VHH binders against Type II restriction enzyme MwoI (mwoIR). Designs and how they scored, part 6

Target 1, 363 residues: Type II restriction enzyme MwoI (mwoIR), of Methanothermobacter wolfeii (Methanobacterium wolfei) (o59646)
Amino acid sequence: MKNPKFTENQKEIEKEEFEFLQKLNFIIKESLELFNTNLKNSMKFINYITLPIIMASIESKSFNPFSEIIEKHIAFILNSKMNSLGYKFLPLGYSSDLTYENDNSIIHIDIKTANLENPSDFKDTVPLGINQSSYPGVLDCKIRGKNIKADCKKIKVYPNIPTTYNNKLTITNALLFIYPDYKEIIDEIREDYIAIRELISINLKDILTPIEGSLEEFLNYKPSNEKKRLEPILDNIVRGYFIHDKLRHEFSENVEKDLEEFEKKIIGIAKKLKEREIKPVAILSISIPNGELAPHYDDEIVSGKSWGSSFRYHYKKSGNSVFKGLDNKASRAVFLHINKEYLPVLKKYFDPITVYELTEKRL

## First folded at step 1 (VHH)

Design m6 (framework vhh_7mjh_2)
Fold by ESMFold2-Fast, scan of step 1:
Structure m6 (fold): chain B 363 residues (1-363), chain A 120 residues (1-120)
Amino acid sequence: as target 1 above (363 residues)
Amino acid sequence: EVQLVESGGGLVQPGGSLRLSCAASGFTFSSYSMSWVRQAPGKGLEWIGRIYYSGSTSYNPSLKSLVTISRDNSKNTLYLQMNSLRAEDTATYYCAKEDYGDYEGWFDPWGQGTTVTVSS
């Protein structure tokens, strides 16, 4: 059998992970109201950088620009708060998570959003990529090619992130924001996004080149003179993309008509989103074990359950995952915030509900 | 649409070196992480290593001292350098495009493969 005895070094690793959890709890509690995503405020982050990401998401046959906006909003707030704790932002490029460092550690925060109506996204596991943690995983993958069609099971995947780097300990946290079912809002704009995707697939394929300008200029627009002001802003954004399309076409009559339709639909979406507010019902913090802890947490790593996932951390296997080196006195998965109106729904998936206030409590 | 074509395999003596190539087309090569995987006769698939779009690499620890993965984005080509080859390295070698982003582990599409035989 596996030997569960922790070394002194492994206990020190868990102390550092727990210390970060306490710091994260502090900044989340101080920032609760800021995480109420007012889409008008969130749209200030839609600019020549963010808009290409949203457009690429639409073109990839994956529709969820709403989650992109929410995650950017969360990331912006967290980045501002991490600086107050002495952490410096460390851009790695190959990861979409937030990475920070101080004198003792490198922190990886993986922001997740989940819909309350899709419990598979929050009830027991969190997906992990090789570039988000130092923990080795297991992969169920699908392999396709001209001369090979094979399903592979349990290919060992090795992390790209070391357990320590330049004497700094790697700490990984998955921060999960659970939202009410805002499907109604998504459905309201879905037809417009589908139409935009069709326009892109026909004539607007290379619109992703960044240009100056942002949708924040839209959202600061006065209602009494909207049409004339909004159209030049969109025209600058859209025409800027087409100026950089060197490989496919020049402007034609059909492209001008498609640009008009594109502009009208983008304006329509922006106006619909401007009036909406999205509030989280719960915030769950999951402390992913450092790779040096693997002998103690191997039974909590499972293969991915979706086509895009490499592996998952099963934080509710045999109860909630705990800091084993700390005598099981603290949980690796804890709620930092819950909206009490949703307690009955949350209790269907978490019983007991472990909440961190000044200390860990069970509801 | 998307194509991956491996080449460079063949018969090699134990202790020899070999460089495999993978020519990619039909997608924006520079935007994707690429992996090498092998399958020895009668055995399962073994992941060799990955090169991210950023140029960073990650290897199977069992093979790290024996292989180097590199890429040339201007030529849309992925490389696997193998040194100190052993009989146990006899396998068909495949390159694979990986899913980009937070979720690594989708090897699609898979190339046709190139066979390396290490014989004494």
Scores: ipSAE 0.005, ipTM 0.348, lowest interface PAE 10.5, mean pLDDT 69

Design m7 (framework vhh_7mjh_2)
Fold by ESMFold2-Fast, scan of step 1:
Structure m7 (fold): chain B 363 residues (1-363), chain A 120 residues (1-120)
Amino acid sequence: as target 1 above (363 residues)
Amino acid sequence: EVQLVESGGGLVQPGGSLRLSCAASGFTFGSYYMSWVRQAPGKGLEWIGRISTSGSTSYNPSLKSLVTISRDNSKNTLYLQMNSLRAEDTATYYCATIYGSGSYWAFDIWGQGTTVTVSS
């Protein structure tokens, strides 16, 4: 498009994005201690952290589950704060696990994590799936099992995120948490984590029922009359796995021993994690242009991977990395939090560092 | 064995309606995003739309007013309702799963297809 003028509607979308950025900044600053708090002081947060480990033990052979643990922890904190500000959680599956609405907009939040020692994950771009965008793209046509009669490897698809919904504007935000290298923490729990995975694959797979679906489905899930919470890790919080209570009296001695060992290992992991402080190095908010803004930001979103359908939003391209329709020309990518101890290393990748300040000319 | 089987195709007159079904087996159907894709004779694959695990739908804009995708997780079945059929809707219709992890998404499991012919 040759520099089309912003319509009043597109300016209103950017105004709504900027207002959300202000609210997000308030939430992050108000809740910063929840990300910086020693997990020892909160069994509730430990439970949400350990659930992804348990899930990963059943379905994944990854040795780096800690990123998933952190993302679930962040989602839990954010959801509590968003609800308190009058944002209604939407149970609709728009491929994001945190989708909210207010009177004016539908808000999609994508939580991202990155290690400070892997700058390729945060230096210049943030990944965005076709399923999380208003941009058309292509998906790989990978066939498993029997082959279909098809000559193409890729299929053009159209965006999952609508430009409007019930006259509400669509906005998308990627919230990126940069952490110190957590490999040492992973190394400390690796043996227990592998042991849990092996126990599940042998005898426990058919006994433990995972909770599947969105965060909303997780929060509203209640065990059936035949299921029981795994204790003592969960007080009054529903776990992602339940023991089928009616089958306990029929368990073989081997299954009972494996279940006891499973519980002991989970408790061991929880105890190791609660002795840790998980603190972000920095928190970066990226307002991804979506919906009706797409014609003005097409150059910033490119397909960057040969495998899969991910796009990259290039938030450091100066010409297209600002709110074009706003008089202040504020940056779409701004730091909401920086740990001063890591400022020198962050400046190797962000120079200058754009920080959201309420007293700045960017209002 | 993991498989998808489409059914409900056949001959239909222009302006008619037709409902296609896709029966899933060998995997946890309710945990997958599902999609419909069609291929007209001698042409490439054209995406029709998808449905999420919770029932949220997204469609090809050129087809949005003509089709509705739905699912019944208790029956492990996906549906495509088509109305106001045109001769240009003559194609083999496929159902497929969509696999995604983080920023990577792809069509994974495919059915063998069912043929729809729209003719006067």
Scores: ipSAE 0.093, ipTM 0.627, lowest interface PAE 5.2, mean pLDDT 68

Design m8 (framework vhh_7mjh_2)
Fold by ESMFold2-Fast, scan of step 1:
Structure m8 (fold): chain B 363 residues (1-363), chain A 121 residues (1-121)
Amino acid sequence: as target 1 above (363 residues)
Amino acid sequence: EVQLVESGGGLVQPGGSLRLSCAASGFTLSRYDMSWVRQAPGKGLEWIGRIYSSGTTSYNPSLKSLVTISRDNSKNTLYLQMNSLRAEDTATYYCARESYSSSWYPLFDYWGQGTTVTVSS
């Protein structure tokens, strides 16, 4: 039977988790202009390294070419601020998966980005690595046997991350940045990209790359083909363009005109991207409870993806959206920033009483 | 053909100890990682721990001081030793074969029928 009252130790655990949430709130609010201004400035430096990645994203089924760049930028700012608060970076994960420690805690921060066009990425659950949390997950298990009842379909599994390690508490936070749909500019860029692709395939295919095979791979690439990564192919093409550009004075007048058109389209894309401000619609903090708190939550607040290597935290369950041992009614899923312009869109997916009404007034 | 048969359950007083056995047949136990799982009446399944084919063990942190998992590959048998039993440990206990073993999570393909442990004065 689940204990209806928090132990003193469980209350202390929630208090430490909540204190970290307050520190994270401070960092985000202090750094909000840095996220916006620095990200806009980083777009001004689009060059032959970043442009192929952007073009590969446009050519693929993904309509968000900036997710990786945004996540790395956020990680850089967070790392700087965490260090200023006495947390030391632990190199246990990738740059978008940050682990820190101080004298009392081991902190796991998972940076997420989402687009308003994909509400499944933010409206109900957040994915988490099973090495980032101490909270047990519930997996659907395939049971073979004639005498095992239908009620035995789910099993609790425990991650390899302990609730405490050498007297340091494990704290896990997913930090979700929601961005607006840039469909207008993506559609605008796509037209220029199609024109470039046609120019390459018809007029310039033998000129733009030092390695002809890379161009053939690009021209024959289909998004459904998983055999090749698109980014290296586009990188070779763009590098070929800059190599041939240095030798343009040696080309015929007709080839020079086609290369000038190609250059104008590439520069046009870069200029349009540099003119855009990339600002978050909202920043959502999701505090996954420490595993010692499991007796106070529903069995399914953390569930596994079907036979996948990751869990999902169900932050909209009323039982797990609150720090249950704290009298202040603080939410485990709380907005640290909302752009008021986008409130009507956010209200389609969030209950203001249980989530964003807790921002600023109760932190 | 693959079968797991648990035994050793019964009535025990609070603070008592009990050892459960799981007899495996139809496969070579030494080649598989094995887990123990329990289900209290009216509750969901709770993972207790696993023993790798190497003999290394990992446990549910809430239970690690109370249980020990061992195996005897020569007898094709898995064991669960339980100490300091509490009323909340009343459950049906299952052994399960892992179809895929990961330090992250087990995936189970075969389960025993279960053996019931009742902790009561």
Scores: ipSAE 0.000, ipTM 0.346, lowest interface PAE 12.1, mean pLDDT 69

Design m9 (framework vhh_7mjh_2)
Fold by ESMFold2-Fast, scan of step 1:
Structure m9 (fold): chain B 363 residues (1-363), chain A 119 residues (1-119)
Amino acid sequence: as target 1 above (363 residues)
Amino acid sequence: EVQLVESGGGLVQPGGSLRLSCAASGFTFSYYAMSWVRQAPGKGLEWIGRITSSGSTSYNPSLKSLVTISRDNSKNTLYLQMNSLRAEDTATYYCAALTGYYRDAFEIWGQGTTVTVSS
């Protein structure tokens, strides 16, 4: 459709935004126990399921395995439930975590984590990815285990700054997960993570690089004895399963020590996570008004000078806090979960605290 | 612009020594492990060795006694020292920052520098 239904009617736009916020909030709240169980199990065990998640975390630039594991578990939940509701997952640049579409809208969801001891990261603002259009330049990335260099002009991304795109309404949401201070554990994990990355760059890279799909095979490995342990995965690497025939004869014996150190560091991470139950203090869901990102349109973003930049969105600012055009004046920022032990701390930064329920509740 | 530029190649007599340099730009050189790889005319790629960000080295066992890899992180430069050169060492020599399937989706090769060992 060339004339989008919602471009002129603020009440219809806000109705679509509100309806999506209700769907998103329901999905997350309904799946919260599953999310907490999966997160707890990921921190408790290193095996053929959790090792791929840890490996993907190690490969990323975040250096924080908690943030990446949270994002992956939420993505798993959302992809399953969103597809059931008629939303199709769309690829997007790294400026937005998840993008979906249906017949009427393009949905952008940013997933963010914040430390309870750093209130500047959650009390008034949330960082949002900004994406205008395809980025001009050369893309160096991995897709499905392969290194890709591409002309970014040929890669289309779904922009979140325009009010409509491809004759569909743009809807932007953020999910903010507030956690207790785990700095000590994170710092210890980071040390092992850096050591693992250097170890891979020394020897394991050259073992795995020549084998097409080796990362995909490693990430999808299942132990033949149905026991979920690190040992079978490392044993397969040592036995040459992931070693190119030519390189196996040249230096396989020289990497035994490096594989032992790799295993030691992975087990070290597992031990550091095992003693703690990782759970959120609170989960905050934020609907960003259609058109609010338009003032941040910039020729530098369009020209590729600001690819992947983020904007610190003020969700408590006048005009941003409620659905103004709706009769119910519902809140745009609502808590999906609050750990009651932390309610006194949260009340220092949020007053009132609006909780998502069938009927809006203020604490 | 991310790039690696090799230099120091040329003609050398059998039994001679040669030092190759690789100048890195456009990325944080000190963070990455670096490799040397060669390709003799009409043959496949042969891995020579690597050096970590901290300076720890690892070599192809068939070449370990003949080469030394070093780096200067303050100058963003990688080096390959070659001794006791033979006709079979005639090849194009590449420096590389290789991510493989395990790392940051970053893979850069230099343009190569040619070493010819002949009288």
Scores: ipSAE 0.000, ipTM 0.112, lowest interface PAE 20.5, mean pLDDT 65

Design q1 (framework vhh_7aqx_2)
Fold by ESMFold2-Fast, scan of step 1:
Structure q1 (fold): chain B 363 residues (1-363), chain A 123 residues (1-123)
Amino acid sequence: as target 1 above (363 residues)
Amino acid sequence: QVQLQESGGGLVQAGGSLRLSCTTSGRTFSSYAFSWFRQAPGEEREFVGAISWSGGSTDYADSVKGRFTISRDNAKNTFYLQMNSLKTEDTAVYYCAADRGYYDSSGYYPDYWGQGTQVTVSS
């Protein structure tokens, strides 16, 4: 435990982090209905973004396009609201889902989703990449299978993202949406997925290269540019999946009929997904400390258990889950929304449950 | 990029028929799904019908099912809305639209729009 006395500057850093939490809370509560609706409101996502994701998922060892669709939907809704609070979208090339700036800070928002049936994904930690936060992590490494009887000492790993950039503080928030088990939805589309895979019989990875290039151009898109400059990039992405020369050669001698059946299966999947009403069980905001605050927190608040593994932020770790420099003792991990019908299940993992409001309330 | 231009609108008597055409300019006509929307005075735009990029799937609003038929001609870069048994309630500005991918009657969001063509059905 470090717990040294906070200086005025370190308190101001935590105040900036807390101010963002308040703004995020406002956006989430204002837009809650949009997160509690079916995918109809994101039909462009299904057409332009979801379709490439579904195709990429055909080659995945675990077919799960549903979580990707949810994450993209959340990002779209959230992004539509950030401008109203004076935040400008900022494409910095980091692994965060969304990055914005205002006059005082650069905000990184990492959207996380978890299944209620897999509590290890949400009850204690969230995954954190080296390019998602300015907070340094530690790794405990042990050498096995060699004539070495000593463990490596804990290795400190420094993030690639700075604590400040152009005199602006870097703030990181992990926004976690917990959903009920959607296995039945996956089961509904599994037959269509199998039919598509068998119909094309090709390695879809060869098609992803043009899409990755187009995505790189999209990620470097300046916020001031017009929508019409994105159209050619999106056209290239769609073309890569539906009219790529390699794909045409993989169809049978009756190419037209096979292409029609392929299209029919893709439309079938999209229809099944968009008609589903997806409601989060809970929404949790997790404020990851700025790297300048590291001397005031435990060395292992961000840790990994093996060489080369991704870090995890231990937001429930006793003594390290609060804004230490703030007099109000606000928690760094707070619920912004709870679906009360799932409260008994959530209380197995969180007790008490505190929902952040104008004044915090307990359930 | 695709540009859309409607034609075939006009005045018609109730019970009559009218065919709207939408001619597209640009490349990749066969890569787009196409749709028709309409907007009556003082109302928001509503979905009328859609056709998939292959032409193998069509969808219609309940109010026009059995009366309207959407079709496409890839050789002419044109798609159509055949309107039969017209009612005074069908009076609206009709817009053609293009989209890359999935569509449905309840939440279709087109990427490109035409300028609109007036259809007036008199009693």
Scores: ipSAE 0.000, ipTM 0.280, lowest interface PAE 14.6, mean pLDDT 69

Design q10 (framework vhh_7aqx_2)
Fold by ESMFold2-Fast, scan of step 1:
Structure q10 (fold): chain B 363 residues (1-363), chain A 123 residues (1-123)
Amino acid sequence: as target 1 above (363 residues)
Amino acid sequence: QVQLQESGGGLVQAGGSLRLSCTTSGRTFSDYTFSWFRQAPGEEREFVGAITWSGGSTDYADSVKGRFTISRDNAKNTFYLQMNSLKTEDTAVYYCAAQPGIYYTHVSEYDYWGQGTQVTVSS
């Protein structure tokens, strides 16, 4: 267990993390209404890249089929607010979301969404690309194959974000929006979704002959059937249509007709969702420690179970350390917003009153 | 231990193509994730692209997406960078790199490196 007192350098990092947390809290509080309309307003981000992802996610019965477009909408709002506060956008390419700088620090914001019906995504860990942190991780996995058996327990994995850049500290934050389940919404759009799938499948029929068996399975798929996974089949078909150069070129002769039909179906979905607002249940800020803080925390607070899997930041394992100005046993995860209607559900996994009170009293 | 050797570099006109190869030795090829990095004159080394140890996914820097393709041939213990629609800005020394596990975009994360191969794109 590593839990020594902070050095002066580590105190500077903690101070920058806390100051950023205060600014983030201000932005969220001031702009809460904009975030409450995520799904309705994010329809503008449906395009030939995101639509295949949404369709594949719905077909695979993902808990977060709209995460791609919701996260783009959140990023758009945050980017506007960060700019208004004088932060300069910095395109370093280390994280999938937003990177900014001020005079003292480089700030990485990783936008996350989670579903109340999948508590493994919010109750004690958050998914983390190793490129979204300056903190090292641990790989603890078993690789099993016909010709391969390997146990790679406690292999250290290094982050690709440096702890400093141009003498500025690196601050990393995961901003997690927890939403209610989407079952009711998916049920409302199911017929339009099926029509889009049929349109894609019919138009691809002659081009995708090498996967005729897969195409027949796709066309006859019943979404409620849990016995058959169509994730690779659907993803290959839909992504092939939109992003594979050969299929895109063949379809370019008819792409305007295809896009017009897709637009009609997307508009149909948008009209059904126009009166629907998906409000976040809660907004959780999770401060991922800068690598210079590593001696203070356990080596295993960032971990993965297989090669190529998403790493997880175990924020509850790091909860015995605090920002300057917070209680000396407070979590590095802080609720910036809680919808009171969902307190009974959240109480199963958190003490949201205690965490919320810390946020209200300290920020 | 893994040893890496690049080949396929040279002079090419803008709009042309080159295929770089990186041959590995000493270990089972499938145990490693492979990446390409490049270093332009007067600049620091930057990530170009990666292919995972399973060969199941590839990633690219935004500047090369749609133009460059990474592939691997497990039978030949070789992985490739196919570079199409080359620009003068692609002029650099190209390095292949290897490491067990997932890919990284930072130079310091790789323990195994090739010697580099020069790619010059003329206008």
Scores: ipSAE 0.000, ipTM 0.083, lowest interface PAE 25.7, mean pLDDT 69

Design q11 (framework vhh_7aqx_2)
Fold by ESMFold2-Fast, scan of step 1:
Structure q11 (fold): chain B 363 residues (1-363), chain A 121 residues (1-121)
Amino acid sequence: as target 1 above (363 residues)
Amino acid sequence: QVQLQESGGGLVQAGGSLRLSCTTSGFTFSSFAFSWFRQAPGEEREFVGAISGSGGTTDYADSVKGRFTISRDNAKNTFYLQMNSLKTEDTAVYYCVKDHEYVWGSYPLYWGQGTQVTVSS
């Protein structure tokens, strides 16, 4: 650590963080086959969870459509394993992806994905929501006006994760999966998506719009928009499909055919996505100094984005600190898995590479 | 302070068996994975076998698969290496290791002092 000397409380928290890291390492290694499996797990999952995200992102090449899909899949796998290690799921309503407790601690796991082609999202920092942090601090932001750039006043950061609960310590882990670029998959489904958009805007819009506007929300879904909830959108789409047979007698042959083509295109996209195998390049565990550790770190390990709804944790700055709870030297950020095929690319940003391995001492 | 202490080494004839023990202190034993490494004279240290924190996963070097078994006893804060069908090539100092962060090109920080195993022909 760069700030104050270690107290007994800091040692206890960092020792608990290290114990959690070892259990997390076990889960990740035993679950590698599940993370490396293609998307064949569920047709329903692909159809209802992934399609709005994929369709919204096709019009923008700057957005990775698979980040939310992969994060939900990883969360599901981790949740199925945590109970075997003595962690009980704790539904507290925090904005972390998963929250658990054991006898000593509350553990918040925030699942992150990054594209290998965008190193700014993994080589030095991880993005965090403000509501996923106990970190006290003040962030500098930048305001862009018409032809003017100026630094704004510092933003006060309010911790949203409690420091303790039922006298238990707070531990936060960001679990980062780095994946290859998905451009080829997007290109493969683009034509079907364009056909769907044309059917809706030209042939079906006037018929489907009175059905709660959900179809237009479906096509314009933005995964990061907290005001649009995926479940109501999907419920309305499912209801729309189910009434099709009931209203069949009220449609002309051409409208009937267009609705059938629409359904066929949606199923076609889902099938193409289901057949794809997506494997992580690397898996990085980042122990975020939240809770009672936060006051012992500098403001410089956290920076804000100009839009203010997120900030970045600079884990390499805290990764140079030494964990001494066990009289041991450990980084707060460590690799749990590396795909050797991508080692030359990773070594541009991480050299040497620190790997938390049960059976391997070097790569 | 984390401490690991090996015992059970010695001299044995080829084809014989030995059981190594590693007693630990200074941490919550049941939460951690453990491994065994060995080093022959003039050689680098090499991996032998490992056991996960839950005990549900084990792994072994190809040279010892089917002959060696790693196990743990959480009640005794001890883990073991059962070595059967020993060969002269198994002659080495054996180290027990607490699993933790591995640095590329480096060894784990917490090692025992080592115990000598000599297999005679």
Scores: ipSAE 0.000, ipTM 0.109, lowest interface PAE 21.5, mean pLDDT 62

Design q2 (framework vhh_7aqx_2)
Fold by ESMFold2-Fast, scan of step 1:
Formats: sequence, C-alpha cells, structure tokens
Structure q2 (fold): chain B 363 residues (1-363), chain A 123 residues (1-123)
Amino acid sequence: as target 1 above (363 residues)
Amino acid sequence: QVQLQESGGGLVQAGGSLRLSCTTSGFTFSSYAFSWFRQAPGEEREFVGAISGSGGSTDYADSVKGRFTISRDNAKNTFYLQMNSLKTEDTAVYYCAAKPWIQLYTEREYDYWGQGTQVTVSS
C-alpha cells in the first residue's frame, strides 16, 4: 500500500511524541538562563578527565574544547529537570545521549551542537546513528536530485532501537544547539596554555600521563600535602593529574616553584573564562518519527546515509517535518529559542523560522 | 598494532561529491580524536578537518567550511569525511590521522596515519 492514511494508532503515537515536545519546550524555556550563563557554570565539569582533553585540543588546534564542556553542561541541566517531571533514567545500552522512561514511553534525547560558521552541520539535515532512533534510514546516491555514480543504489539502514520496548513506545528527539564561533576565545587563552605546557613538559611531564588503574582508584587518591585551592573543581584536577604523593619525592626545589607558577596561570585562565558568556544562537528541537510512522513519510526524508552506520534526517523537506496525523499541525522541527541578534544570519538558512509556543486552554 | 586505512577516493567531476572512510584497528576508538589532512603534488600537507573524542566538536579549514563534514561511528571504529560541491583545487591525496585525546601532549604530528587515498576532481 502506498500513501496509507493515518489510523487512530498512528495518531496516538504522534500524540505521545508531541506531548514529549511540549515537556521538552517547558524544560528548555524554564532553564534558558542556565544555557545562557557564563563559563563559570560550564567549569563545574572541568575535572581530572576534561582538563587534559581541553589542553590537548588547544595544543593540537584540532577541535573546539568548549563544545565538549557545553555538551556535558546541557546534559546535566536536562537530567536535573527530567527527574522532576516523572522521567526515570534508563540505561538500555543504546548510543543515545540521554534515555528516560515514564509509564507510556521510553524517551531518547540526542544532544547535538553546531558551529554557526559551519552551515553544513545544521542548515538542512541532522546526522543520527542507527543506535539513536527507531526510524529506518536509506543510503542515497543522490545529491541535489542527481545521481553521483551510475552504479549507485539505495541501501536500507536498519535501526537498532525497536519501535516499542516492554510495551512502551520509543520516542526520539534530536536537540540541536547552534553556537557562534569560539575561535576568538580559544586564541586569547592559547598562548597561556602553551606557556603552561612548556613549563610542565620540562619539569612535570611524568605527572601528566594518566595513572594506570580504574577511574575509581584514581579519584580516591589523596596526596599527603594537599594544597588549598580557591575552586573545588581546580582542586579535583590537581589531585588527579598535577599533585599526588607518589611523585612528590621526585621533585626538586625548582619544580616546586614551577608548580606554584603553574597554579597561578591555571587560576588566571579560569578567571578570564569565568567572565565569558557562551550563549546559543538558537536551540532547535527535531522530533524524529517513531519507526511505525515510516510509511507516512517520504523515503527522501532519511535519504542521506552519509556516514557508515549513520544517516541524515532532512528536517526541512516540505510536508515531512510536520506531525501529519495531528489536528494542531505542529512541526517536528521547531525552534525552542532564538537569539534575536543572530536572526539575519539564521534567515539565510531558515525561511520561514518556525518557533514553538506552548498554548494553554482557557475556560 | 595500530592501523588506519582510507577508502572512498576516486575520480569525480567538479560540483560532485565523495565520502571518504577511515577504518581503524589496534586501539580503543573512543579514546582518540581524528582528523583529515590532504597533500597536493608539490605542496605541503594541509589540515582539512577534525572531530573530537566525544564527537561533540568539529573544526575545518577555511577552504572547506560549509562543503565538507567530518563524522565518526564508534560502533564501527570508523570515521568519515563527506565532501560536497567539490572543486578542482580539492584534488589531493587525503590522509586520515589519529591522536589520543585524554593525554596532555604537545605534538607537531598525529600519532597514527593512514597510507592516503587519491581524490581527483575534473572540470
């Protein structure tokens, strides 16, 4: 059967997806100030694991270290809110960022971040792994409606998440945060990090290699002469990578002086970053259809299996980004937040811009 | 024994697309950050794009921003470069590269490299 009509069962599936969108919208709007905070809040996630990642990223110039911190910050805020709304954390072993359940549904939230200067990451599609939704994908050899190679064919991508689990519907949402380019901030602190790295590589190189053993053993390590720190987060970093009893007796007097200078420089960088605000340009919610709804959506909505076992949702496809079975005609891809100063840039890629607003019924 | 192997190179006309893959073995994929580099005949090797260990951040050379996208698949121990709107100046041998992302280390080169795959864009 081609072009099947929506049944009551399919409308009920979309009703559950839309209910989750309403709850997500409420959480994001309630917590908006937290997403628009200065780097001080993001620094709560700087610890003995994240600091080496940040420093390695800065030294290699390979990627933006703040994206990692922002992603963890977003996950922390969402997790704190989901429990208050009756959602229980549920680890199912799938590769989604956050998974929760209530009485009716299992909800998968996939957090995505994109840089405003790289429109290919956000302008018309979002990439998703086969372990992140129940919707079947298709590898398509077409680009802009043209076949790339004569021997190309469509290849079906099978999802690893079932459409139902223990009699509960699986709902998937891709939550996309678009940010301005952080290059200026990274460039400002890069020389300070390089200077710290040179100091460490000369005198403290052996401390910077992760200690063999479990993370639990590493976290429970206590130095005999723990230095007092102004910030508890920095203290945890120092415990894990820079100050520990096992290497203390190997230090010279000069190394101890260098360690004091190192701490001053790290605190200096932290103070510079603490005053900076990283605000999203926009927050976009993409409600990915449950796999049982696939017959109602064109195969071209998922035509881009572009990356091995991942595929692309073409959320701007006309008629395919709408909850087709619902009377309210709500869109599956909607902006939950827009920073007005970036509206002219966003209009280059989104026309029209659909903003979701929760409507209450008044008696 | 660590190995990186590129695939997906070939001949394509200007305006077309190609997807490069880099399959890895011999290390814990999730503990590494990945990049693509390219080298045209007679030129120095240049950076193309990078993806972090979490997959949460990407970076690109100015010459390819908006046209190329890097991604990773932890389940397949593979990472990719999707190249769209190809230009004749994109003709080069493309190399994949990997480095640990959890160690503090100053390096001028990545720890592990593939053998390279040729991409030729005709007019």
Scores: ipSAE 0.000, ipTM 0.330, lowest interface PAE 14.9, mean pLDDT 66

